# VHH binders against F-box/kelch-repeat protein At1g67480, part 5

Target 1, 376 residues: F-box/kelch-repeat protein At1g67480, of Arabidopsis thaliana (Mouse-ear cress) (q9cag8)
Amino acid sequence: MQAFALSGKKRIVNHGMCFSKGNLDLGSRLSENFMDDPLIPGLPDDVAKQCLALVPRARFPSMGSVCKKWRFVVQSKEFITVRRLAGMLEEWLYVLTMNAGGKDNRWEVMDCLGQKLSSLPPMPGPAKTGFKVVVVDGKLLVIAGCCMINGSLVASADVYQYDTCLNSWSRLADLEVARYDFACAEVNGHVYVVGGHGVDGESLSSAEVYDPETCTWTFIESLRRPRWGCFASAFNGKLYVMGGRSNFTIGNSKLLDVYNTQCGSWHGSKNGLTMVTAHVEVGKKLFCIDWKNHRKMSVFNAEDETWEVVALPLSGSSRAGFQFGKLSGKLLLFSSQEETGQCTLLYDPDASPGTQWKTSEIKLSGSCVCSVTITA
Key: E = the ipSAE of ESMFold2; O = the ipSAE of OpenDDE; V2 = 0.75 times the mean of E and O plus 0.25 times the DockQ between their complexes.

## First folded at step 1 (VHH)

Design h07 (framework vhh_8h63_2; at its last look DockQ between E and O 0.01; V2 from the best seeds 0.00; counts 0 for: pae E 13.3 > 2, placed apart)
Fold by OpenDDE, look of step 2:
Structure h07 (fold): chain B 376 residues (1-376), chain A 122 residues (1-122)
Amino acid sequence: as target 1 above (376 residues)
Amino acid sequence: ELQLVESGGGLVQAGGSLTVSCAASGRTFSSYAMGWSRQAPGKERELVAGISSGGSTYYADTVKGRFTISRDNAKNTLYLQMNSLKPEDTAMYYCAAEPDYWEGSSYEYDYWGQGTQVTVSG
């Protein structure tokens, strides 16, 4: 009596979270009808907006839940402008942290005092590496990257947006070309993605720009040479692409490519940095950590286009990785490695020489993957 | 590139009225927040009034109730109606433009005009 072991293949019904292609037709005809209603009865809409602008940032999600028109206003870039004019802007630090196991990534939010706020909803999509984060119109974008699937590295074209005002994630239009380890920066309200590795691991020269108004990615002029591992920064309405590697050059590229967003053309210079492991813009300065020297940071001054070197007050292993943050015009130095007990360092660029470095009270729950500062 | 050209400045008596205008060149005027700033001799430049792309307005306390900022998107023109002018209002008045977004950096307008001089005599 041969016991037929019915190997019940438990069909793991991948509940494909049908993210309903909610056509973020943000061009969806929001029924023109709700826009005709007063934002606040009895007040002109401009005055009503001013009233709403006085509400603390932490209450924005609640405001967005009042009605469609409130939601529309609170999520708008104009609302940030109104808050600016009202002197009500609040700067928050968003940090993606990874636990010791590397499996639990969480976004932590802190106010300008370094106090932890409520956690973000879980980021959509699979766990990825090689992605970039950027802020545009007060929104956090998580762009592309790669994940390991069945032993193969798979490039992504997925773009997710977090609305800090509504405390919600959404999916944006996919990149035209899936990629990881690329350069990304916001310039004049547009998001630029440049280079990286493609689906086959090839180096990319292609560049794309996202227009939040049209919710579309479009190709721009490609780099002269494919480049991966580069980073981008924006100065004076131009896109600066620095660092990285090219298969066409021996070693690390020191090429600086500058994209003029007005004329739509690239210009090259030889005044770039090599591979950078971390970078952050604070004010008109770009702070970089070179991959070869983790004991110093290179500082680019956009006003005079000069580089300076600043020593990091670090003791111990030179192999320690760091990530940057910024808060209240100060640079934060986070450890990228789980070395239990490393304090966050704060660099004040406006402090007197010799007093620029301080210990910060900011404590992360894990290693810093990336951070962004969003003011709203 | 957005070019801003101010006009309408001049000499006015205390208690008088004056309207300054800013003509913007370019097709994207409607997408910008606009503002008027002024700088008196020996003083820092200060924002006087602002208007968002959506028409929300801001006024400094010093000019609130006296000044009115407005925009005509069809004409690509920004206006500042100044009433009940005071000698303290004497300054170079600058038109400024910025995107309707904030990047979390120090506040700077992207575009500035050359300014128009307003002088209020006592």
Scores: ipSAE 0.000, ipTM 0.232, lowest interface PAE 12.6, mean pLDDT 83
Fold by ESMFold2, look of step 2:
Structure h07 (fold): chain B 376 residues (1-376), chain A 122 residues (1-122)
Amino acid sequence: as target 1 above (376 residues)
Amino acid sequence: ELQLVESGGGLVQAGGSLTVSCAASGRTFSSYAMGWSRQAPGKERELVAGISSGGSTYYADTVKGRFTISRDNAKNTLYLQMNSLKPEDTAMYYCAAEPDYWEGSSYEYDYWGQGTQVTVSG
């Protein structure tokens, strides 16, 4: 089958191995009716998609190179659905690490067993801090942040997307407001950004939402109070914003700001944490490490808005921080500095008491800046 | 359902002093964190001072060393002593309160008064 072969040095456009035919205008830059051709000769397209769904995820960039129709199919939400039904979804852990010199960040990728996979291409654009990462539609977004220009911190509105199926970065629409140290989360296929610092370092109350279908950012209702150094999590169609500071508050905020995406309004309470150094959602719960006490996790249950505590299995007196990863419904705790050294902890919230903690074999080449888990 | 009523505002010369007070009515005043905010015409509202249920105090940089917040739990009254007043201190001053369930450093108030005007001339 020559559908897997490419010829010449050119980008994949209308080669003889491409099965596009007729007037089907999908993916306009590749609009030469390639969608009319069979995906695989001799098979109905539905059957062909099921066959392609059996291919290991690591081969998706190669599949996208075959022809325009294969590239379109591999990038589609439909393909992820077909893979889910076939039981072929693969969960990969993406960790952004900083080397010992603190000068270079890179994305390390590993499978659910901790086996290293290929690294990502370098992120485009200038090196930044104070940005946020989020996963939407199986893609990694890197949003905004700030960079040093002539000795000054300057907020960015840039948004970049990593497509795991193509192993490539692309630029998305800019935010309406450049920001850093803001809250960010995905809710029902939309990406929300809230607060932070603007271009002159001013604290922001503005919030925006990205709709991947329209490829646009639009403002939503602003917070009542500006907020920065905060984070967000999502549960049941609601965006929960916690931590950080506000100009209306001396010191760190206990305010929990909740945006209901269905009615488009904010509600607040004093049921948050003041400052969090790490957080992760697992199941219907939010796990947090308080800046003041690194020997426990505070766990928020969004269903009843209650907090509980889980002690960390630390024997020393260290105040070393942790960053979270998530893999297969379990928490990974990456230590920055600890008597356990470079060891990663694993917490299984579903395991029996006394067996919930163990040491993970996962090792990073540097300190963890952030992590995401992408299933495709 | 805490109700807050400010008083003691007025006109004062630059360099002068003024005390504003806030009478609280309703439930357990002593379990509340209290504070003062101000808003000048055309300006954003600014938190100037706060006091926890346990008596710990906090001040905005713009008023440190000049303003003193205090509370009298027996009288259910919050005070703000303002010294060395400047024309920039001219504003409507609001009393505010929040339940202090978790003794903390933040004062994100739930209850507000109607305000008392302070005008500093020079």
Scores: ipSAE 0.000, ipTM 0.209, lowest interface PAE 13.3, mean pLDDT 80
Fold by ESMFold2-Fast, scan of step 1:
Structure h07 (fold): chain B 376 residues (1-376), chain A 122 residues (1-122)
Amino acid sequence: as target 1 above (376 residues)
Amino acid sequence: ELQLVESGGGLVQAGGSLTVSCAASGRTFSSYAMGWSRQAPGKERELVAGISSGGSTYYADTVKGRFTISRDNAKNTLYLQMNSLKPEDTAMYYCAAEPDYWEGSSYEYDYWGQGTQVTVSG
């Protein structure tokens, strides 16, 4: 729970921590006392915010630990705006890696130069697969998934949030429907989950949206057809759902389901991809590794909804098994761990033809499970 | 190419039961995923129940526990057993078939029947 005292209006916001009892009394009293004290003695609060904005991002947890007022400032959306105007925004890459034993998963963090910063605290709860990760309001969410209990896959509705300012995990409201292998993306500050497998292993058509301001999940219009193993991407206030199967269909679908967040309706086309093993958004483009075209990337242009192909710099009979990262407007392709080992590839879409591919010096401590980029 | 013909619709009282059926001809029925969709006046068509070529089933939340989909590959026939019918179940019920793969031009096509009207009075 945080107070936005610096806007000249008392506002209490729950920054990813929702209480079972709606207790606003403590927040109101903190906000009253908070508004009376300057951030930095002798300076107006707007000038103090500009001074705090010049501090490197790596020091945010320390700043939050020494002063509640500074914590509220550092965690605010307003502070991100102040840092942007000061040219101080930092883009960090968060990569979930699995060690060679396959039993120890860790989040490692790198700055915009690829220098390792630290590892996150371990994720709470039981180890899961089929979960999805997303970034909303500068916070990392790990959503749902499944675990093996007594030889059966059990779907979860658990949602966890990592806050970079607190350097800690917290639990958010559970999904309305437990699910795994579903599609997930952030659209205009809201998180959407679509489809997947449910508690009985059934293919789901239901969809839900998370509002960080209310800390609640709400059902939206369901898909016309259920689907699992699908993925989602967001462009221009719309959610694009591609790939996967349903228990109704025999093969993988080229069906593209598009949700318009303003009018709250789905429309479909056949302009999607079947089996996608990895995907990432950079600007207005979606880059995909297709299981059948593993020597090429399929690239979706959201502006005109067209597909193009980019060849991977692979020779001979090599097969591509990659997971994506993105950093400084460029793609990182992390090779799947195999006996020979492989270098990380870097793709710059803005480079001159023939110079777009380089080998990256970024080295992970294990196999890449997934990655996200957070700017703050 | 695949032809679907629905039958068994009619008027039924709330709380009653009805079975609709769909006869398939033209192509090999057993290789298709089959389903039942319904469309009420003024609403979009929705998938109510589906069954894969392997027998896995799907049900919309509004009908789960009340409706049962089944197929008889020897008779090339799809069934929907509807129990505990509600006025909200009143719709034209359509039989649908989907290709066994979603590649090339085949992903553009679904096969649909003409529909059978189910009216639940209450």
Scores: ipSAE 0.011, ipTM 0.268, lowest interface PAE 8.9, mean pLDDT 78
ESMFold2 (binder alone), look of step 2: mean pLDDT 82; pTM 0.821

Design h08 (framework vhh_8h63_2)
Fold by ESMFold2-Fast, scan of step 1:
Structure h08 (fold): chain B 376 residues (1-376), chain A 121 residues (1-121)
Amino acid sequence: as target 1 above (376 residues)
Amino acid sequence: ELQLVESGGGLVQAGGSLTVSCAASGFTFSSYEMGWSRQAPGKERELVAGITSGGSTYYADTVKGRFTISRDNAKNTLYLQMNSLKPEDTAMYYCAKGLYEDSSGWYHDYWGQGTQVTVSG
């Protein structure tokens, strides 16, 4: 049997969960009215879009609430292109934080200067771990994961989308295979998920790709060897999968699997990392905090596939919880220790040697679970 | 109840062939990595062959080119075809569920009771 995905081409209707006959009839009427009206009276639509592109990003939810045509415009990836050409793109940092009790998660938003803006509405669905977060077409996706139900670990295939322009959540098509602790990255406008643990806790070699245009998940070539607890990064139209456990590598668990999105084929090497506590890509480099040595940052250069080491300017001997963020071409390191509390460090790769690390004024309201940067 | 039941062991002459089988029950066989490990008298247990849920195979250098691991998911059965047997292949052969590696070597979720393979010279 073929699985049907919820059609994202119903964006004209702007309703995500389900369609009844009444909703479809309403959508048809909205579409007819939408097509006839100019975007701004007295202006061609292309000129009107240029005018709308000059509005600060913080006003987009308000703009979307005024007019259905403006709502459609601010949601479109074409609008991101218009804003880019106008030099009006704004980079915002989204951080998922957990309170000291570990019971409540919330998304916090900061501008390109690190100033707090708002929190997102609550994420739908049950609380999960082992999920992954990715950005595609200016939208935040929260994918899969697992939860504990009646004493049993249950893998999920659920996918949720946050639209930063509308400040709202919607549900997308489910994964073909429920999974947690998998690798996930966006490559050239498509979202890839690889490996992880499945419904029985089995190690997965399967991989899937999401196309935002069709709103469907499709299987791609599977890994030769299953792996879980791995992570992914994207460089030059390729997906790099590192870390985690590979059951067929002995002594040196540095398996690197590279997927070429044009050819649709995997290539393997042993030039990766076994385990990391945190990772982030900035430019053509992948920054990793080593699992065993949390005072060391390993940096992968995707152009020549070489590794270098950068020391962390951290005091104390206790193991810290680390997570990365990126903002304005710079790396943020979020650190949480029981004794010292939370701190944020800023790494500027373009700064002179010995001056790359600085203390950041960014202070999170809790421990960082994960972060993404969205440009719109 | 999770069970792995090995069969097919026996006495064979050097240069001969033997197939051992493992009947699995009590879990979703098709979802798990499976393997064959052996233990010779006075030696530690070693993984000789492994197979993923997707069908990818692994072999120890000592058996590569001589042994073939396979699975039949419809029958919940794991096989090890052993060719060109040598006296040093003499061991108890164990069917294993789950293939994991750490700094100490290979480990598994569960092992069967084993089947003895003896190669005479």
Scores: ipSAE 0.000, ipTM 0.148, lowest interface PAE 18.4, mean pLDDT 78

Design s01 (framework vhh_surovatamig_d1)
Fold by ESMFold2-Fast, scan of step 1:
Structure s01 (fold): chain B 376 residues (1-376), chain A 120 residues (1-120)
Amino acid sequence: as target 1 above (376 residues)
Amino acid sequence: EVQLVESGGGLVQPGGSLRLSCAASGFTFSSYWMSWVRQAPGKGLEWVATIKQDGSEKDYVDSVKGRFTISRDNAKKSLYLQMNSLRAEDTAVYYCARDYDFWSGYEDYRGQGTLVTVSS
């Protein structure tokens, strides 16, 4: 129960859900003492889990330090279910910020009220760009990317997981193909990666899916055409891939590639958006900032595959860099402008027209690189 | 009444060559970008090559660059794929496809396919 990834795909042991093949088989040889001891003396384990579920989330790392059984409980999918039934789930916002020097990245954590919490411990491995972040089973995954080594760009296949309950990093199985600037999204508990640039800078059409239960990456049907700089969103068991370019052509594609996870096939249309710089999903809608028009956001409705436009509440001629966050069913827009500096705007899609935008009290320490919301 | 009919597939040894042909009918062939796509056993469709209406622009998937050549004859309403230095990984059913447009990468029509098997 105490092990971490040792050698990419060969040795993956972590989070109570993965194990080294042959050594920790399901006919487990756990000691009778470990199996027989109650989780809390004097209580049945089901009642004990209900009691543990009432503990504030900030205490989970301390709880995980008590013993192996408690560590296993706080990491489990079951514990999230017990906390949900108890009304104890907490939504925290994780924002990766870049400092004024441009190269030091820090994870900032905030609760549902915008109160700042302690920063994450340093991520293992060399600093990378072109990586993707995704949340699956209450865990933050940081996938692949590239780094500069001896004057050359080197693509990575490394995958790291942050466990918010233990406040610790671990390494998962590597991708089958090293890649950067690829599309990534979670669909029905599985993580999909599509396209990007490979080890020789080539454009990729290959795609892979990660199963957290088996802790393995498996190839799926490739895209018909390679693409990089694209992004992905998930709706109704389907993966929607938009944007990007191919190294064999100049320009950007309106191609929308849709992967049906149930039948395992791609279909395409020209109903995508080019040059997207920021995106976020809320319900069945995808909110995008168009590179060409930083004063508007384009909104995709997955139900009927239509686009609409919403104005941004910005004035003047100053350039702005934008990134999205999501908290309490509302959109956060993190912006950095030469005139106004760093600010955060809140968008409520369900509010009356003219009242959808508000200023948020959230203030980042630098520009937003990316963000995720984790509920536990 | 769009129809695309592929031919020229078969069994070939590694390092060998094949030329695939596609006969088009039911539309103005010279007005469309055309592509070759393939499907290996147990895998999905993979785009292989694309050619512009007048033949002035051609693109290939990286794994076939320098080995495959796409061409067309608008007078004969025919699309071709010259495949050289064939590898076991090139084993697939090859489809002729009429493109939606250059940027879509997807056909609005596809032929029935021709099987290429690269084996010793």
Scores: ipSAE 0.000, ipTM 0.288, lowest interface PAE 13.1, mean pLDDT 79

Design s02 (framework vhh_surovatamig_d1)
Fold by ESMFold2-Fast, scan of step 1:
Structure s02 (fold): chain B 376 residues (1-376), chain A 121 residues (1-121)
Amino acid sequence: as target 1 above (376 residues)
Amino acid sequence: EVQLVESGGGLVQPGGSLRLSCAASGFTFSDYYMSWVRQAPGKGLEWVATISSSGSTIDYVDSVKGRFTISRDNAKKSLYLQMNSLRAEDTAVYYCAKDEWSGYDEYFDYRGQGTLVTVSS
């Protein structure tokens, strides 16, 4: 990021602003001399930030409307740090649900107790499938995907960001390569996308990383083999890519491709899963539902790269649709079966063996498409 | 054109045996996981068994373990299900399925017409 001067402060480097390549009106935003004034009259800015940090999260959009200085504060990574030190961080669950008609997708928000709070404003752009969601710097990103136009699947490169503090959507830089059914994860503040299907439905080996500081996507080293339907997880500064299929690869792959973000290189092994319908990271573990083994979770321990199995407390012969959520260090399993209907199970990894599963009071308004947890 | 043609179903008494066969064409059979799924009268689809492309990895639903055996012959492009010790609850239409799992949804675009297995006296 290049250094720039703000009005009233001639030698300041601002790394907290994301600049769109097409935004020519950034100068008018920075022309006001408000950044020289105190956040709260009569208080030093560090004390003022501590005072603002004590406000409940639900009030952040209102705080952002007070003035531009407060808006910048509540959007910043620094504010999350101040709130953490004050013991005021709030974890909210965001669930994308599909109604019984299968046509209206809506983001719904729940607090740390599972109480429904609100729905997000509608996402901009056309409705898509095969997209991925990720959280970076307290922001929700919805990346790429495809839509059906005139009987053909059309891959997208569009990226949208939801800001929880402003309760608003914005558009970020597009991917360099339009893709759907790709792997996506956040590693050390950067967002990685890997593989998928491209514009002509071809299997992709290309990978890209998004840097929120520069607001740009950059290619990284490609996978050795193209793949789609794969998924990604992040542990210890590394990106773990598993599963998927390819037009150039025989059948499903146990290939585990690991990208080291420090040295910028891929390493491969055959210690991955082939068929995963749902996954979630809790602590240093990756919990997976294998579509062949719907009565069990496969659990990956990133510290020693070993797998273990945890039984699901579900009965019946019918296959269930599964999606994960996480809340307060616990795993939520959203389940739908034809016979039993929708239910939510809670898994506590810290509970005594045999008592880890219980029924959750959380009731979704529709089928879970995906979920994310945002702490702010 | 992808085709899957199931055969071998019929009426059998409890405790009896049947061997189901599936003849595949229109795709590289040896590249794909293959499954047997069934649908009992008035019920949804139930997964029964899966076999990997090489035949080295096999899995079954608990209710058929020790009774059913899935196998494949990649040279003949054929999938088999040997069904022993049949029970009334095994009554269903059995489908040969190419693995078309896209992550969250299982779809059977290349599933055949099925073969009916009735276990009754």
Scores: ipSAE 0.000, ipTM 0.158, lowest interface PAE 14.7, mean pLDDT 78

Design s03 (framework vhh_surovatamig_d1)
Fold by ESMFold2-Fast, scan of step 1:
Structure s03 (fold): chain B 376 residues (1-376), chain A 121 residues (1-121)
Amino acid sequence: as target 1 above (376 residues)
Amino acid sequence: EVQLVESGGGLVQPGGSLRLSCAASGFTFSSYAMSWVRQAPGKGLEWVATISGSGGSTDYVDSVKGRFTISRDNAKKSLYLQMNSLRAEDTAVYYCAKEGYYDSSGWEDYRGQGTLVTVSS
């Protein structure tokens, strides 16, 4: 026994709050008896939640340290709704950066104006590549990937969650199948992972969905064809999987697999892209930079499933490292080249034609690996 | 440092056979899926075949199914492509390829220098 565990009672009060199975002490659940203590003495709990919602987001870790009830309120999906109604939601940009040596990875955080905030604590576990990041219920998930152990590539099933209210990392349930270079997207509050490479480097057709309410991964219908290096986006309750390698031409294959989350079935077409160096969803559109051609951006309109082309303002035949971000309804393009260093461009889809691209004041401490936007 | 060296290309008549070989070094060969990719004159890269790290799973482009066989020898760190019933449209430079990763440097495929296969009478 490493610690004394309090004996549980048969009844555990559940207020509909989401939590990860196995990472909370049993005693903390029993302390949530709703009839014992008010959230704020002298106030009804609904009024207390409205008062807490007025506190700036940067204070959430401090609020979560006051007591267990405040911690669960601030972590809850309901609290995001209360903050939205109070007009207090804050949009923050999280960017994973790598230094020039490629060994030191850190999460940089910026507000909606691009001003740098406090950095995240170091992510637990071994350094990985081929992992995916996604946001669900205001939490950042870092999923799977691979690492080198004793000269061998090892696929991971590890899933980590960053909670902005606690400013801490926790481990969620592992994937059923270890994988890297897979497709990942959030659809209607659930996280989907599709394809990739498995433990032996084999191409995978399997797919899994994570339910934050149950804290479990469940298999869904597999892809008809295995694929790796693919990417995903979500529109209208559907998961769109494009790119990567299949039994089609590298650089010419346009396989698009669409999963309907309501009926649980896959549909295929050849109206997708082959391989991309960067992608991001903004509104009803998916913006992609082709892996083969870094001079243009391909834009998918999910409503009519049509493609359009937008020229990039950057010129050159040399391969550039590109990554996307989004902030305040606009597209961010992070670029890294040997000669030019790091720069950030802003694309405003609502601006007049020919004026959509602008230089951004956002300056990263290193090259961008990936980014997410969290509103809470 | 990943190195891939192809060999076995040449001139062959339609209906003939050819065996391509690839010697790999600089990585744990058995841990990675390997592919053959080709480029015909004036055309883009076309994926031909893939084999899993263990050799237990293989995939082929439809136009070569039943004619081409991909195989590997993990002890020798070698990849092979047996090509039978060759057609004029199989004329291309054939590359041994290791899959890349999508990370901060972008999507990178590792390929060798290639070996030319010409199918003509």
Scores: ipSAE 0.006, ipTM 0.231, lowest interface PAE 10.9, mean pLDDT 78

